# Ledger of designs, part 12: VH-VL binders against Ubiquinone biosynthesis protein COQ4 homolog, mitochondrial (COQ4)

Target 1, 235 residues: Ubiquinone biosynthesis protein COQ4 homolog, mitochondrial (COQ4), of Homo sapiens (Human) (q9y3a0)
Amino acid sequence: SDGAGPLYSHHLPTSPLQKGLLAAGSAAMALYNPYRHDMVAVLGETTGHRTLKVLRDQMRRDPEGAQILQERPRISTSTLDLGKLQSLPEGSLGREYLRFLDVNRVSPDTRAPTRFVDDEELAYVIQRYREVHDMLHTLLGMPTNILGEIVVKWFEAVQTGLPMCILGAFFGPIRLGAQSLQVLVSELIPWAVQNGRRAPCVLNLYYERRWEQSLRALREELGITAPPMHVQGLA

## First folded at step 22 (VH-VL; from j6 with light chain Y97H)

Design d3
Fold by OpenDDE, look of step 22:
Structure d3 (fold): chain C 235 residues (1-235), chain A 122 residues (1-122), chain B 112 residues (1-112)
Amino acid sequence: as target 1 above (235 residues)
Amino acid sequence: QVQLVQSGAEVKKPGASVKVSCKASGYTFTDYYMHWVRQAPGQGLEWMGYINPNTGGTKYAQNFQDRVTMTRDTSISTAYMELSRLRSDDTAVYYCAREGKTNYYWGYFDYWGQGTTVTVSS
Amino acid sequence: DIVMSQSPSSLSASVGDRVTITCKSSQSVLYSRNNKNYLAWYQQKPGKSPKLLIYWASTRESGVPDRFSGSGSGTDFTLTISSLQPEDFATYYCQQHYSWYTFGQGTKLEIK
């Protein structure tokens, strides 16, 4: 078997059987412990191939999406000018993103590299999805608690159609208390779905070119409404 | 005032390379994409490619992908376009142009260099 | 690649005339996200660099006289000079930037 070398950095070539096993195992683990982001990542990579093609094709047809696919911007500590972001006005996308990272103690580098996608461009698409995730938290004003994560996942599911997002959105609430579940179902999910449907594909945003933009202005541009009050109190 | 000042005219032999410079002033060099457009004598405008001066990322037109290299020196706000394996049909005026933006949407060329004439002759 | 087609390739007119140049794209350059047409018009005088006249199909660049106007949407665009001035004799180019960057072949406006 002429072992096709890795297609990209961190690429691990896998057989269909291996992918199937990985998918099953990661799904089970993700259900058991939804905080296992690594397992969610594996699940996304092993199940998302068809959906990723659709997303890629959508990006190719978008002026900014095409540029993003061409230039392959990355969101990491090594690529971000943190000093610049810190110097930006309060309320700007860049400043609010930085604030989000600080408040939630999240690093852009915590995102797992893509490994199990057998197409270099699709591998980037899923990597971009991962790296934009925290940006979506910022954009939606969602915290990184369970409710916030579920809301973002619903938004992502609507936006991308990725199986892992759909699964996460549906199974995320399983461990929620009755009150949280009620708020989630009555207010937060409808909000996420509505905004997800209204907003253009958020993967087609060149965020790196919009650091100076007011977050409020960006939300308005995308048709994203303010989150329900219940979430603001949880932040 | 935004200004793009290009290097002087070049005369080259077939098979040689030419490197044209474009010095930007009056704005933050790294905040705007720099494009290169050429125009053969009596012909229209042909887009060659662009560089993101901040990242160094480039996109080349298909017709030039194997022969053109775009670079930048941020310290002196200068973009470079190098065209290799020159042919007679590469004789043209070469322009650098800044990509303009409106409300974070881009695409039009709002400022142009004065042009650099490159003549390829045996 | 989006192909831009201008019409006419050349025209002769007199000072004071109304002039219309058309540009057609092989596909729509209307972006749904911002509802803008990714089309620009340039003027080029002999021996000079192109100058931006119109961007987003209908917005005049700063310093461009009011006699210049851009119209159209989707695939069909028009540059209009309401009353031609002596300094307007030049070559005009349309450009799309929806999918990379392509120019029309140009329209040479000559004095009659």
Scores: ipSAE 0.765, ipTM 0.891, lowest interface PAE 0.8, mean pLDDT 93
Fold by ESMFold2, fold request of step 23:
Structure d3 (fold): chain C 235 residues (1-235), chain A 122 residues (1-122), chain B 112 residues (1-112)
Amino acid sequence: as target 1 above (235 residues)
Amino acid sequence: QVQLVQSGAEVKKPGASVKVSCKASGYTFTDYYMHWVRQAPGQGLEWMGYINPNTGGTKYAQNFQDRVTMTRDTSISTAYMELSRLRSDDTAVYYCAREGKTNYYWGYFDYWGQGTTVTVSS
Amino acid sequence: DIVMSQSPSSLSASVGDRVTITCKSSQSVLYSRNNKNYLAWYQQKPGKSPKLLIYWASTRESGVPDRFSGSGSGTDFTLTISSLQPEDFATYYCQQHYSWYTFGQGTKLEIK
């Protein structure tokens, strides 16, 4: 492979051919097992360069997005004050985010590090997107089961245009049973698309500065409506 | 009740550096960004940059990017601005200013320090 | 790179006069998410620190007299003092915070 050396911690420089092979292989593996988050990450990193530039450029034009790009906040166990978040009022963003993590038995630290993006700033953008993904589950009221994840992917595809989100949105339903597919197509996709078009770009939200904000108030501010049904238990 | 108290006037020679302090009281220091703004004699206000006191993250105005460093000590609720390689045209009053916020939006400066006069002369 | 331009650079007026000061930005400072103009006005008396008067173009800071009002949207903004008082002789600055932070050059208001 080329010997360009790393542009940031964990960076692995690759040629365009190597990126093509990684993209194809990771897409196949992610379709086979959507819980291969490492393969989803590889897919996003090897196919998203143009879209990441568009996202970065729009973040630069947004007052809050520019601040995020400048300060590079992280959402991880090493940066979160979990005790403070737990002490927040019921219904606050921070408290509901903790409830989401606990109920779904996930951690902000479970995401793979960014490796294959050949620009340090764009590497931060995709890393931030991954950290914000669980926040989107909280905002949208969606669980981490296959159906909930597909609904979030539809929202993200509309919002970001990332190839991995578009592919997940279109090909993820292949794994659904008939009932889940029925409700997805008839109710959940229209809801996700409408909210994705209405809401401002969720990468332009500095979540770390608003943990105390009421989740209901934040949803109203963003134009995010209640989901048409509860997805928990539909599997 | 909110108060920002800055360090005293300084006289420096060209090529030296100066470090101005701003001690905050009457509010939670880490909840509000701190900005630095200077004003040369008879001139307008010039934004220099900010610090996020919670994380230490900074943004500097382009004109100062190479020469300014903003820091803070959260244990004593104090922000610092250091300007290096001083020139005679750095003679100015330097203000710290707290960034206000309303309903989780921010960007305007609601409280200001008394100002620190820095004079750069041979 | 938003440039703020104030006019006039100075003016003289008498106590009781109605005064207007204009601020124009090189780009819109209207934020679509909250529908607020990211424009603030400050008053600075000689030898004193600036004081916030107006934020979001038209919202008066607490403790600021009713005679001060702000108006405008997008790129064109106005600060109005409806009945000038002796304590209002000062320099006035506009400031945008949509794209980082910049001040206008100031408008000096002097007693006639």
Scores: ipSAE 0.820, ipTM 0.934, lowest interface PAE 0.7, mean pLDDT 89
Fold by OpenDDE, last read:
Structure d3 (fold): chain C 235 residues (1-235), chain A 122 residues (1-122), chain B 112 residues (1-112)
Amino acid sequence: as target 1 above (235 residues)
Amino acid sequence: QVQLVQSGAEVKKPGASVKVSCKASGYTFTDYYMHWVRQAPGQGLEWMGYINPNTGGTKYAQNFQDRVTMTRDTSISTAYMELSRLRSDDTAVYYCAREGKTNYYWGYFDYWGQGTTVTVSS
Amino acid sequence: DIVMSQSPSSLSASVGDRVTITCKSSQSVLYSRNNKNYLAWYQQKPGKSPKLLIYWASTRESGVPDRFSGSGSGTDFTLTISSLQPEDFATYYCQQHYSWYTFGQGTKLEIK
């Protein structure tokens, strides 16, 4: 078996059967414990191949998306100049992103590397999706609590069409109380869907070139409205 | 004032390599893409590629993909373009150009170096 | 690759004349996200570097005289010099930056 070597760092070649098993197992685990980000990642990688192709193709047709695919920017502690971000004006994308990381105790390095995507470029697309997730929290003004995560997931589902996002968006609310569920269904989901449809593909944003940009200005540019008052915003 | 100052004229033999430098001043070097454009005698402008000075990311035009290498030294705000396996048809003026931006959208070349003449002759 | 086609390749004109140069792109260079045309115009004099004249199809670069104007959208663009001055005799290039970067073949403006 001329074992095709790994296509990229951390690539684990898998058969269709193995992918199917991984998808089923990860789905079950993610449903059982939605905080298992590793299982969500596996699910995304094993189920997202077709959708990732669509996303990639969309990115290729976009001037900025094409540059992102070419340059392969990464968002990690090693790539971010945290000192620079800290020095940026209040209300800037970079400063607000840093604030988000600090307040929510999230590190860019917590994102799992891609493993089960059998295409190097698609592997980057899904990696970019993961790394941009926290940026979306910042952009949308969503916290990392259950409601905030669900809102972002709905936004991502609309934006990307990734099966894992769709599943996460639908199953996320299962553990919510009645009041939270009501707010989610009546206000937050509609808001997320509306903004997701209105905004351009957020994967085509080169965030690293926009650290100095006012978050307000960026939201306006993208057509993203302020979140409903029921969600404690970042700013 | 933004200035791009390129290295002096070069004369090379076929098969050799040439490395042209472009020193930037008057702005933050890492905040703008640096492009290279060449112009053969009596011909039009030809885009060669760009470098992101912040990350070192590059894009080369297809015609140069296997022969050109773009690098930068951020400590001295200098971009470099190296063209290998020179041919007579590589005789041209080589320009560095800064990519301008408006409201975080990019694409036009707002400042140009004075050009570097590279002559390839046997 | 987007191909840029300029017309004419050369023209002769007199001081005071109205001059029009056309540039066509093989694909639309209008970006929907910002509603801008990714087209620029450059002037190049003999032995000199190109100079930016117009960016985003219609915005004049700082220091460029008002007699220069850019118009058009999508695939068809025009550079107009309303009243030609002696210093305007040069070669002009259009450039798209929607899908990487390509130049037109140039238009040489000569004295009649």
Scores: ipSAE 0.921, ipTM 0.965, lowest interface PAE 0.5, mean pLDDT 94
Fold by ESMFold2, fold request of step 23:
Structure d3 (fold): chain C 235 residues (1-235), chain A 122 residues (1-122), chain B 112 residues (1-112)
Amino acid sequence: as target 1 above (235 residues)
Amino acid sequence: QVQLVQSGAEVKKPGASVKVSCKASGYTFTDYYMHWVRQAPGQGLEWMGYINPNTGGTKYAQNFQDRVTMTRDTSISTAYMELSRLRSDDTAVYYCAREGKTNYYWGYFDYWGQGTTVTVSS
Amino acid sequence: DIVMSQSPSSLSASVGDRVTITCKSSQSVLYSRNNKNYLAWYQQKPGKSPKLLIYWASTRESGVPDRFSGSGSGTDFTLTISSLQPEDFATYYCQQHYSWYTFGQGTKLEIK
């Protein structure tokens, strides 16, 4: 709304009123259909400005986070050497990340570029957060079913404070059955919150420089414990 | 046997540019960042910047931000530092230095090139 | 940037002496994730490139004699040479890598 042209590729400048309408509409749509990842993206881009500044500022103070902000690495199909990742030993971060993608039938790509963040650096931060999200599933040992996603959202809410993570954490359970809800509240949320507080900020990890690292060793370094149960059977 | 071999000494006039090369051998070139550090006669070490040879990403020290360009050619395992608009106080020995890493942490310089003397004189 | 201050700027000593060189940073270089101080020490002999001696404040690089040791934490660091040898007369630099990269101004160690 400063009247200037795009600040980065795909940027769509919007007024505060337009942002408010996009935030309300995307929130409603994401609650209605949680698989509308495009609406979750719009929600994050229109509501997260102050929190993104906090995340960016803490990244600047971290040796590894500052390097990430400077170099702007990307985790996408166009930047990953999938053949190299496949050649890594079983149990390495990179190999287990590929296994996560295969098992859950997902891709690191999002064709919906960042559009509504009115600062180029903050646009990178939210883009990096989206790319790191699948890494969090790998680190936490959580599947992409609804229960697993809610558990990751609780971890992310503690780590980032992003409004979209808080919304997903608190209102995502609406579609859970009674068994899954009981397990979530009694065991999984306490575990996710504890690990979110214990672990350092996961945006400060330069994953592209450590694909070869043992996932077990990395979990120990970050203080991430084994989940209290397998959530695949509780989908 | 990690080796960093730099190009030969150069004499330049003020206002010109110089490009120093650093050929790496004995390790996987793209796995380790390359830094450039200079030392004026009788002075200490001054960090100039680095390049990530895997991506080409760079960071330059503020004093050099508008005059330095760091590049690499991964096919010949060679890093380059170009300094433009040379002044007499740019007379120095220029070193390339490899950033070491231990258990996926980095930041110290474990191997250094032999140095390239650049003299800027009228 | 983090400013690194070394002391003394020069000193003279005899073979066999114990010498200490100090380095102080303007802010802490201790990284909480790995509990390492992001400080390194280099030796530069006349006409030669610098050589890494110590990293993470106290970890000796391979091939470095055990008479070299590093200590300190946070902002205050010391390089100690326990029994000075003829080949140790050189200039010594500390370097931080917590916030980008900065060298101390150097300490020249000369024969008395």
Scores: ipSAE 0.828, ipTM 0.937, lowest interface PAE 0.7, mean pLDDT 89

